# Ledger of designs, part 29: miniprotein binders against q56419

Target 1, 326 residues: q56419
Amino acid sequence: MEGRTLEEVQEEVFKRHGVLVPKKELEDLAKALEEAGLLLTEKVEARLKEEEEKLKRERPMRLAGLSYPEGEREARAFLEAFRASYPGEGEEARVLLMPHLEPSRVPEVYGAALAALEKTPPPERIYLVGVAHRPLKEKAAALPVPFQTPFGPALPDLPALQALDALLPFELFNTPLAFREEHSLELPLFFLKGRFPEARVLPLLVARRSPELGEALKVVLRDFPGLLVLAVDLSHVGPRFGDTPLTRTLAEEARRRDLGFLERLAEGEPEAALAFLGANPTRIDGVEVVASLLPLLRERKGKVLAHRLDLEAPTLSAVGAGTLVL

## First folded at step 4 (miniprotein)

Design a3_21
Fold by ESMFold2-Fast, scan of step 4:
Structure a3_21 (fold): chain B 326 residues (1-326), chain A 84 residues (1-84)
Amino acid sequence: as target 1 above (326 residues)
Amino acid sequence: GSEDLIRELEQAIREAEELAKQVEEHLKAGRVDEAIEAYLKLAKLLARILELAVRLGDEELFRRAQEEAIKAYDRARELLEKTK
């Protein structure tokens, strides 16, 4: 009599809802589904382990045939179409900020990046810094393997990566699986490899602010000079990102925030750019990248070449993208 | 009491609808591993909805949740097999 039995619970439910279902059979079914789910989880874990082993050798294309053409000839034509979308001449870059948003949504912004790359002498290496869209074991990570592209593999700069690893207070090569599906590296890399086919790459992901990364990169860049690329998207606004539906006023405000951020970076004032975002809240993925790379951005003046707030009409949402040369 | 079970069920249904949306978005974006993971989470949540449907005596909800749970597991298995 102390406490409820299963039968008492079923009887009470029947009285309230007028239905009685055999609980034992349903419990057995739930256990069977739980066991099936555990087996599927084990298979997923086994597959992830297999994928991690493959990533020790190379990083395959994941967005070929989706975001860019798989074949080299078609990929080259695709690049030329994006370059043609931007009527300007560009500026030489020592630091380039470019988007990682789906390229077809902001072709003129990628075109501006291509224009800057055309004015830039071919670097021996590219420090490509993207945003982690999956958890990292540390604040930042790198993957020291060839990244496949339609223009051939982008080869890792192993000596520079090792020099960077040695200067960091954490293991740099800490989360290989985070690189398996990472558009913030793959999409900019497509454009960078098309323009600089001989450049080695340091593919870097930032999950959280790491001042140590910026300090270490400043040292490594002195000994291993190259092009620094920040693959950063700007404002994320609207219901798709948890906000109110986009209005003309909110879109205008987002454009103003994006440009205010970029223009402060262009003045060599990255702390002011971050403070500006604090006063004008935005959902900018690249904030952690900029905050990590402060030593490389200070007192480096440049120019905003392009900006677009891309409207996604079905969701009344928008994502900002820009090209900045420093 | 019954009102506690109903609140838990309502929350579980909202979470299942959110996970189903995430699955659709992952599949559209070609993120197969994330889709598999989301399907497995959805299937586990639907199994809990099955238990709650039983306790509330809702035979129709049980039937629907069972069909969706089995479907989610089958889709996860199918995707895993295709992406060996």
Scores: ipSAE 0.000, ipTM 0.270, lowest interface PAE 11.4, mean pLDDT 81

Design a3_22
Fold by ESMFold2-Fast, scan of step 4:
Structure a3_22 (fold): chain B 326 residues (1-326), chain A 84 residues (1-84)
Amino acid sequence: as target 1 above (326 residues)
Amino acid sequence: GSEDLIRELEQAIREAEELAKQVEEHLKAGRVDEAIEAYLKLAKLLARIMELAVRLGDEELFRRAQEEAIKAYDRARELLEKTK
């Protein structure tokens, strides 16, 4: 009832019961509903505070049984099936760009990422940088707790996280609740933990461009070397995303934008990659992550291992995904 | 606008000077853990001065604050490694 007017309520009652309710009775009802809404809001706020407190201890799985299997044995078989979907060999990664959309939609792209991880020496830690899908109090955030996976908990690298926090102009651990439901970290983490079960993790979210994050990470990586993972999706096109229905021409344009972006990153030219997108860079959710991490991406050459534009025929929409090794 | 940023910068610089003094006092007294904490607080405050410098268009202040932030952080790391 929060969105209904008194006139709409009167009309509804008249249509159902043939009675016109006096204005004073409707005003009293509206006031009671508003007060009930305040109580509901207080209960919601109390529950959010309880969830925030729980997140200070651990981050539970949210997508187990939905996007990946709950059991370790089944999860292992699932991961190997994704590797098998990519016929190529990987290359060693110092920086890995991989997707975070639903894995079943682009199995060969995740398979390419697994192939790269197969060729990569086990890192002591993984800097996992995802995209915030919920507001953050600051431009970026981290959650310094174990993240549960079917392969066991991914443990936080507390010394490296504290070092990062000390070099940032804001509190790094500022929005625990933003991590409660965050697939841009959970889905890549499933694959990363399956391949590197002993690696500790720095789970990082970027909401807006933070050049200070890139500068701080450059210093921290010097002292705490590890694998840098950018968990980002590429083009979002079509009506599902507020755009024109997909055509063959628009799909080809999206593929060219994705590949042009990735190839410029592979050349060690991240500013050129951002400029290539022109005035419409928000179509690629990785823009803010790449812009934040410029110091770590410049002059680092690599290779695009896979790219796919996943088509949603029912909505005439598509999402791009790619795997890039630097 | 910019008057508020300048006031914030002046306050941050005063706090950084006080933290630098506290570091020296802790080191002279052999309070290594307190010196480490003060160095890390100093690095964070210098990072905030860097952000204010960017917002004010002061490239020279940004560069100097960055050098001092990394130095403070490096001193904290050296002390941490010596005590563990």
Scores: ipSAE 0.491, ipTM 0.839, lowest interface PAE 2.3, mean pLDDT 88

Design a3_23
Fold by ESMFold2-Fast, scan of step 4:
Structure a3_23 (fold): chain B 326 residues (1-326), chain A 84 residues (1-84)
Amino acid sequence: as target 1 above (326 residues)
Amino acid sequence: GSEDLIRELEQAIREAEELAKQVEEHLKAGRVDEAIEAYLKLAKLLARISLLAVRLGDEELFRRAQEEAIKAYDRARELLEKTK
């Protein structure tokens, strides 16, 4: 605090409470507040350092007991219930697009993903690509540690992660704290680990368009073949997302945008899918993931298994979710 | 600025040349594990050079640096497979 500011504070206190607080008392208060602020900053820094150190060994469950059951038996029954929510048969996937929003909101969509996994031979590894909901130091990041699940730890594929890091123009393991709370990895991983308990994982986050990631992954997948999973949600519409309140017309428009995007991906035309969104704007967070992975999506034909636009009535908002196999 | 990118690129090229020399020295000495590590570092640096080339609008350097990064990575993989 400067003396002029201190005099203004003293004047305001006098006007409001009719008492004159001595300058020395205000100076002592300012020093005490500054000292308290320094102590709080030190405590926050110490806590973040502690959390970062823990993430060097493992990534604990954050959503167990909230979005999925904590116990293995209950978790297994949960998967069976989601599979039962989808009446169709799956298709074999080399690339799987699935959502990462709260599973209970779109059970048929997660059920369709489970159906696809049932038809897919168990992969040696899963490339799980999610969306960063916290800042990354680079365009993309990975965390090379076991991720805990109710089905046991999902182990990292260290050789494949190291190969990926070697081909990238930035440090792949650049922001461990971004993984501390990241539902775009944790929620799909619950389902993937339940179906493929022996598969190792590459947990990847995309914050911004990274063509270099797609080019590097194309090379790594040649040497370390596996299942590529894009964990992305589709349209985000309504006031919760800084948009107009949802109407039936806007909801139908969002469904058509989502399906148009997915159908173009299913034709093996990811550039056309991106161009379609440019002409018909939507808040699809998967745009940055798809734009990063173009070399892996071109000329792969597939099928849209499910789509839903889930309404959040209290906020007149909605989130689109879909399952696509390529 | 672009001057900063040019300086980064020049430094990266010098480091790549040094790493390529280290690879040759390790291979000649029969230090296979060290050669693998040096090849992987070289691949990463060449990938960095390709990104700097894109930022500078140098499509030819981008293409060549990316090709060399892949080659360095492939050589590391080949050596690792022989020593498993």
Scores: ipSAE 0.166, ipTM 0.683, lowest interface PAE 5.3, mean pLDDT 86

Design a3_24
Fold by ESMFold2-Fast, scan of step 4:
Structure a3_24 (fold): chain B 326 residues (1-326), chain A 84 residues (1-84)
Amino acid sequence: as target 1 above (326 residues)
Amino acid sequence: GSEDLIRELEQAIREAEELAKQVEEHLKAGRVDEAIEAYLKLAKLLARISFLAVRLGDEELFRRAQEEAIKAYDRARELLEKTK
């Protein structure tokens, strides 16, 4: 019972046993409850230590059987169904912005990403930049281990990761546990590995703006060319995200905000894209990624292939998702 | 505060000077692998110096430290390519 007062404990004892418990006995009970809480904490810490040790060797699938099929054949059919959900043609990508939202909620958007990947020559490596949903010790992190997928393990590009680490003012491999349950990497990786099974991966998480990451990546990409993927969701609106309940007007505003952001990126104007969002840059989780990668996005023109605002009616909330090729 | 950042910068500069000396000594002795490792450590430290310079508002030091970090990394890569 963490958070119960002595008075609440005394009342509960009286209700159950019809007797008032002396203060000393209540203090002894409180000590026993604290001891039980300490043992539970020790078990949680032991489990986290075991998980951290496993992450030094590989990153297992967490969303297999939930967000995508566990078996390779079923996973391939699933991927093809997403491609079929997008009626348009793709364009070659040197930089791809795609979502990390639950795929079944925005199948056309993931389909557009797959269409772009079909037009893209197989890269030797993919720089997969996601958003940290758990605290990082530094502004950014990477995990240099194989990531399991239904299509086999996505192998890390160790030389490129080491080159990146050498150019950063902090240790790149700083928070392994942040990668334990990170859908912003796992969900895009499913699609990327299905399309480019031979590509190695640099799995990167951004927690806060890191201009030094963008500068370092510019140098590393020169020497280790590859596909840059920004795995980001767009507007987050409604009570689930600490906002006012969604209305038709607010939904339309969110769609215009998302498209204005994406279209400015497509014009090679990432600073203008950030400025367009105004005083609420945290409303789009891609803001910190775009702000970190400015040197890689400037003067690079492209096309918005798809956009959707996924409506979550029970919470009167919504999340925007888009596919942009640069 | 700013005094702490200045102390960290001064320490980083001293460490960079020592790493640069170690690189030279490794190269003169024909220890190519050790020179590569020292260059990569130097690149990382120069990147740290550039970051500290930004925090202190020194745009010129930032530019110079960033350029030197890239050079150190490039030297490490050139040496690695030669060791076919």
Scores: ipSAE 0.427, ipTM 0.809, lowest interface PAE 2.8, mean pLDDT 88

Design a3_25
Fold by ESMFold2-Fast, scan of step 4:
Structure a3_25 (fold): chain B 326 residues (1-326), chain A 84 residues (1-84)
Amino acid sequence: as target 1 above (326 residues)
Amino acid sequence: GSEDLIRELEQAIREAEELAKQVEEHLKAGRVDEAIEAYLKLAKLLARISYLAVRLGDEELFRRAQEEAIKAYDRARELLEKTK
């Protein structure tokens, strides 16, 4: 039982029904629940080992049929619908910041990213940097296997990944299971693979700021040029994220923080972007990614193409999303 | 855990010195592929030394080790290009 004792269960039953269940019957129930929990734990451990073994060969789609269509033709039509949602023109990107939240919630923002990719020459490789939503053994990790998509597998750039591993103070391929269910890579990859089907990928996760990752990537990008993609969401506000319910004022503050952050990045001032957020209570999961990649972002000027604060009305919460080209 | 960090740093330095000797031996023997592999291993170990230096507050060692890691990697790349 999570967070409940036998005495608490007895008290609740007595209070609501005026009768205490005999202690032996409650003890027998507690033992049965504990034994059932052990069986669930064994099944979970066996399943995790099976998934880890599969991840040595490939990373399967997890969100196909949920966040995007499984079939290639339907997936292509879906992608084109997102492009159509953005009325503007893109700009060529050497660095692209795009979101990783559910695409249907911010179609114009993903559309802006697609517009930028249309103006960008096909890269030989994409450095796709997402945010770890599960613990990593180190500050960052990568998975050097094909990632399945409706447009075919996104193949890893093994030479570039090995070069990166050689320049890092830790084992880059340290937490395969963290990649099993990672939407910060899977959702941007759907759009990137649809636009650049021949590009190889470096799927990277950041859990905590790693300046050593940015320094190593600067060297690797010199030898293995490619498109750098920061797949990050912006402000997280409201009760779903541990804050008070969203108000018009809090939403305006979140939009201001998001735009101030993005505009400073667009001026090639990533330290100023981080300082602007400062001690602000609004969490931007991209902070750790930007802080890790400072050497790649300094003095690169660009443009904010789109920004939206997506309202989740039932929870009075919101998540910010933006598209920035550098 | 500064005592543990110091021991790890000392071990990493000894391993780096051994790898540097292996690189020289491979180069003298004309074993270019083995020298490339040894240089890449040396680069990684030097990067590890730089990380341990930061944890111990040794900014000078961090800078030197990071610079040497990049040099080892660059030498591996030069050898790869010459072998094409």
Scores: ipSAE 0.333, ipTM 0.766, lowest interface PAE 3.7, mean pLDDT 87

Design a3_26
Fold by ESMFold2-Fast, scan of step 4:
Structure a3_26 (fold): chain B 326 residues (1-326), chain A 84 residues (1-84)
Amino acid sequence: as target 1 above (326 residues)
Amino acid sequence: GSEDLIRELEQAIREAEELAKQVEEHLKAGRVDEAIEAYLKLAKLLARISWLAVRLGDEELFRRAQEEAIKAYDRARELLEKTK
């Protein structure tokens, strides 16, 4: 009831039904609605607890049959189609920046990532760093369970996750429910598992810049070497994201902003990349990830393989996506 | 405020001293698994000390506590590799 008084409710009922409802009957109704609300809240809490318990065992697929095929054969053909959409050759990656945007919208960008993975020796483990789309109790989190994919489960690297947790000033495994529906991990993982079926994974989410995470990962990667993957989208422009409708000029600015950011990362200058964005205000969801991982990105040179600003015409909005190898 | 952070830092330092003693006791008794667990807890507490130091503007304590955290972690790692 959002602060409505019983008197206001009585007046509205009288106006609409021509009957003055007794105050006691309205009070009884209010009590019944509050009681029903409490029961609904208890049911929601019970369901969330059940989902949290299931996440202690495994993380099921959520986007199978929607963003990628559920069957292994169909999933393999899907990967091959994305690789074929990129005409170039890849480069070996020690660090890979790739998108988590719906793959069908930017197939050549995912194809470029696949091309890079073809040139990359199979890693023992993948540090998959995505963006939290739901609140975390801490700046970052991980979920130490198998993640289901059409290519079989991506198994967690438990020793490396434990090492990481030991070097952080907060509990790493702090928000299991944040992983229940998280496309920034699920969509890149589909491609990574298809290419490196034997690799173990550290599924990591960043909600806010955590220099603690970057410093700890620097140490862990020394003892547990692997492929570092930053699963981030670039510019978010237009009304869908609380901004003005996209124009040709704003689209050109977004493209320039994305490429300027990626180019500076490719020069091994992540601080310059962040400063460039500060001078050119933007809604890039990868900012917090890059800011957290500075120690891992400095002095590492590479190449931008692909970039696209994908237009969502019905909303006059766009999202930038790119593939960068370091 | 900063007074709360100083109290938290002092408490963390006392806990780190106690964990360091527990590590020594476990090693002397041949309790390797317990020593590994204690080293990992010590590393985490030293990491906490280092980032509390940053919030208090103490860059030198940050550096020293980070170095000690990494050393504790390294000792845990060495023991884990030997017990494969």
Scores: ipSAE 0.714, ipTM 0.913, lowest interface PAE 1.3, mean pLDDT 89
Fold by OpenDDE base, second read of step 5:
Structure a3_26 (fold): chain B 326 residues (1-326), chain A 84 residues (1-84)
Amino acid sequence: as target 1 above (326 residues)
Amino acid sequence: GSEDLIRELEQAIREAEELAKQVEEHLKAGRVDEAIEAYLKLAKLLARISWLAVRLGDEELFRRAQEEAIKAYDRARELLEKTK
């Protein structure tokens, strides 16, 4: 089925609903934001300042005691339990695609990632590319500071980060506040730091597709070799995401898109993976990350180790997660 | 389909408008931590709106939503510069 072009979708929306997303609602939102911003108290400003200044030194844990244990002993037991949830063996990864969803929802998918990491020689550095769930000033950003984990701080690779910044047409070190609560880095980093305690990290966020990032990283990886990790989720379907409650048909479509996306990546065809999604009606989270990293994914063959579409019963919604090695 | 994306976008806009009001209420009440949390939630919704705009081919909405999200961070920085 020929994926409808963005133009066809826009025309159909215009024809059926007559509503270009009401400029008025956006204007009202902009006005409300402006009014709220005028009410910034000196205390709010001082607190935001303090948080931004702290982020110049370190990124503290936000999900410790919630998504994973805060204590190192308990955190190690957590890793072992997640590894045990995946009964298979892993493969050596040069590129690892893994989820950033709440770990308790998809334990075997994280277990598959751990299985792959068991077969992977300890890297000198990890390029951890997450999804920006908050706006960035640029298409991508990095935070060149230690990230706190139960296993100690994940230290930045400053030389490699500087080399990357020098090759980008924009400032890489932008929007530090976007990293403050970004779970797409924190959750994968727990597993990565637990397995590779000595690896340095390049914590990267992608807000929108940046071909420049992929080309720059391809050059940097030559001089600064390491493990590339794509921390991305797959389909997001159901009422939380504007759909009807999950049905068999909707779940089958989400699985079809998730697996079709992952299998094309496993064949070394990332452009075909993106094309297969078309307008991305099931809202695969990792699209902008994959689109940014095309030069690094092209012609790499690998294997899908795990996939799950996890039901959130209270909202009758579901999120897809997968583990892929290349 | 496109209809689902539109519904999601409309819902996200409504939620963002409500969060913007909550930010205002928290600021007026001097609830600083709650205001920060509400701003972070609002920024997340603006990012979602921006993403949905791209999927719907609305580049203007994408740009505007992104600009407003950046302003939320920049106001924090501008206020910092004025206090130096």
Scores: ipSAE 0.018, ipTM 0.360, lowest interface PAE 6.2, mean pLDDT 85

Design a3_27
Fold by ESMFold2-Fast, scan of step 4:
Structure a3_27 (fold): chain B 326 residues (1-326), chain A 84 residues (1-84)
Amino acid sequence: as target 1 above (326 residues)
Amino acid sequence: GSEDLIRELEQAIREAEELAKQVEEHLKAGRVDEAIEAYLKLAKLLARISRLAVRLGDEELFRRAQEEAIKAYDRARELLEKTK
């Protein structure tokens, strides 16, 4: 909770209460809470140490009962309903780009990802790369513990994680607390574990561009083959994200921006995809992940299976989501 | 500044040379587990050297350090396979 961003707090309030709290009011509240927190620093530090110790054993579910069902049978039915939301066929994936946005908002996009997983041979391991929503001590991090899901624990691939750590110029297991509440890993993992229950996982977070991560992963994937999953959302537009209110023109621009990015990735041209975004790459949260993984994306051709710009009419805002197979 | 990066690079190169020597000594003594650990430490240090080279604009050192990091890692993997 301490590492939650203002945007995450704003999104959580909107999701639970249907009301957008102005960013300035949230900023003022955050400042007041930080000032009050100084008086309780010792208690906060002790609690963080306790939580860090718990994370040495396992990563518990945080979104069960909120974003997906807690029970295994109910979770299975939920997953199958998402697959049914996509009427098309999948394509085999060696690399899968999928969203980490609340699944209920873009069911057909997650359905497309599930369709791709149906066509994909079960991998021994999944390299799950998400976006850090909390500060990391380094550009990237991993947590080498079981991640709980309604389908049982997703077990870490310890040999592959140790191999990756050995090839990086920094300690890979550097910020356990960043994983305590991280939806960019938990939400895709729910779907991945449901489809590949025996696959081990490398749960990875990217905070800033790390070309050394992509270079190291290319070597590790040679020795430890697996499915690479980029769990990223696309355009963030409108007042909820500090932009002007969404118009038809701005929505069309966001769709063109998302699709132009994905289509260039599908042609095996990730540098062209990044260049296409121009001077405003922060409008798509996946740019840091793509920039980190260039060696794994070059010359891999594929297909965009789905894209949606999810509109939040009350806030005149939108978030883009897509499914791409390479 | 650049002077600080050069000092860090020089120190890293000295540490890499010492680790390479330690690997050789462990292998000669039949200490396979220690040799594996030293190779993995060497790979990590060579990865660090490659990033320092990028920050200094030295493309040749970057390429060489990256190649040597992969070689050290490969040798560690070969030794691990023999002990599996």
Scores: ipSAE 0.239, ipTM 0.707, lowest interface PAE 5.2, mean pLDDT 87

Design a3_28
Fold by ESMFold2-Fast, scan of step 4:
Structure a3_28 (fold): chain B 326 residues (1-326), chain A 84 residues (1-84)
Amino acid sequence: as target 1 above (326 residues)
Amino acid sequence: GSEDLIRELEQAIREAEELAKQVEEHLKAGRVDEAIEAYLKLAKLLARISMLAVRLGDEELFRRAQEEAIKAYDRARELLEKTK
């Protein structure tokens, strides 16, 4: 009630119930609400501290039983079904761009990623770069703990993470709580761990453009070679994302932006890909990741394997998803 | 403002000098693990200095600090390989 005067609250109560509530009763209510707010704040702080302590040991599954099966056998069958959704053979990847959108919405796009992973030699480690959906204390962050999956824990590559931290101008392990609920890492990791069960992982989140991350990763990859995965969704369009309701024209524009972006990346021209998006790069959540990783993407040619713009009917909104190998 | 960045840069340089001294002392004493840790911390501070240099418009300091950060990191890697 802090946004209203007691007189205004009293008048509203009178209109609804036909009686004025004494000021003292409203003042007592305001005090009780303030005290309840303090108790809720204390409980929230205690819960966050408990969650943060748990994250020092492991990162549990949050989407098991929702976005993918909890059991290993069922998870294997799920992967096979997604692979079957893509009719192509894929191509070997040194860099893989794949989505983090709910997999069931774009099965052929995840199928294309699986096809590429089938053609790729098993890496010793995977640099999994996702997008922060919660604030980070720095431009980027990592969490150096095992990430649980139905295929067993994805173990962190501690030497490679420490090497990366040493080359960055900020503390890499800066926001553990941002990893508690982060589908941009959890969903692609499910597919990556299923294909490469022995690979260690560097789980990385980008919140803002960090060219220093790309420069540091270039050095780390020299000493700790591995597969680089950009787990990014493409266009976000419609009211859910601050746009007008989805129209055929807006959907076609989004598809053109997605494909133009991916095609320029496939040509080894990441700066041109960013420039192509012009003044509205926020419609693609991968922009900050690509801008951070420029040294790793320049002059690498590849192929767009799949693209889909998927409708979220209740909100008249859509999200683009694609698979690109470099 | 730029005055705050200069102050941060001066502090980072002082910390880097102290870490370089610690590296030398650890190496002389045969404390290889401590030397590796100090080299990695030195690399991080040099990366910090390079970022501050960019923000201050000093391209030469940026390049030099980045080169030194990579060198410190490489020395840590060389020591790690010798101990494995």
Scores: ipSAE 0.324, ipTM 0.765, lowest interface PAE 4.1, mean pLDDT 87

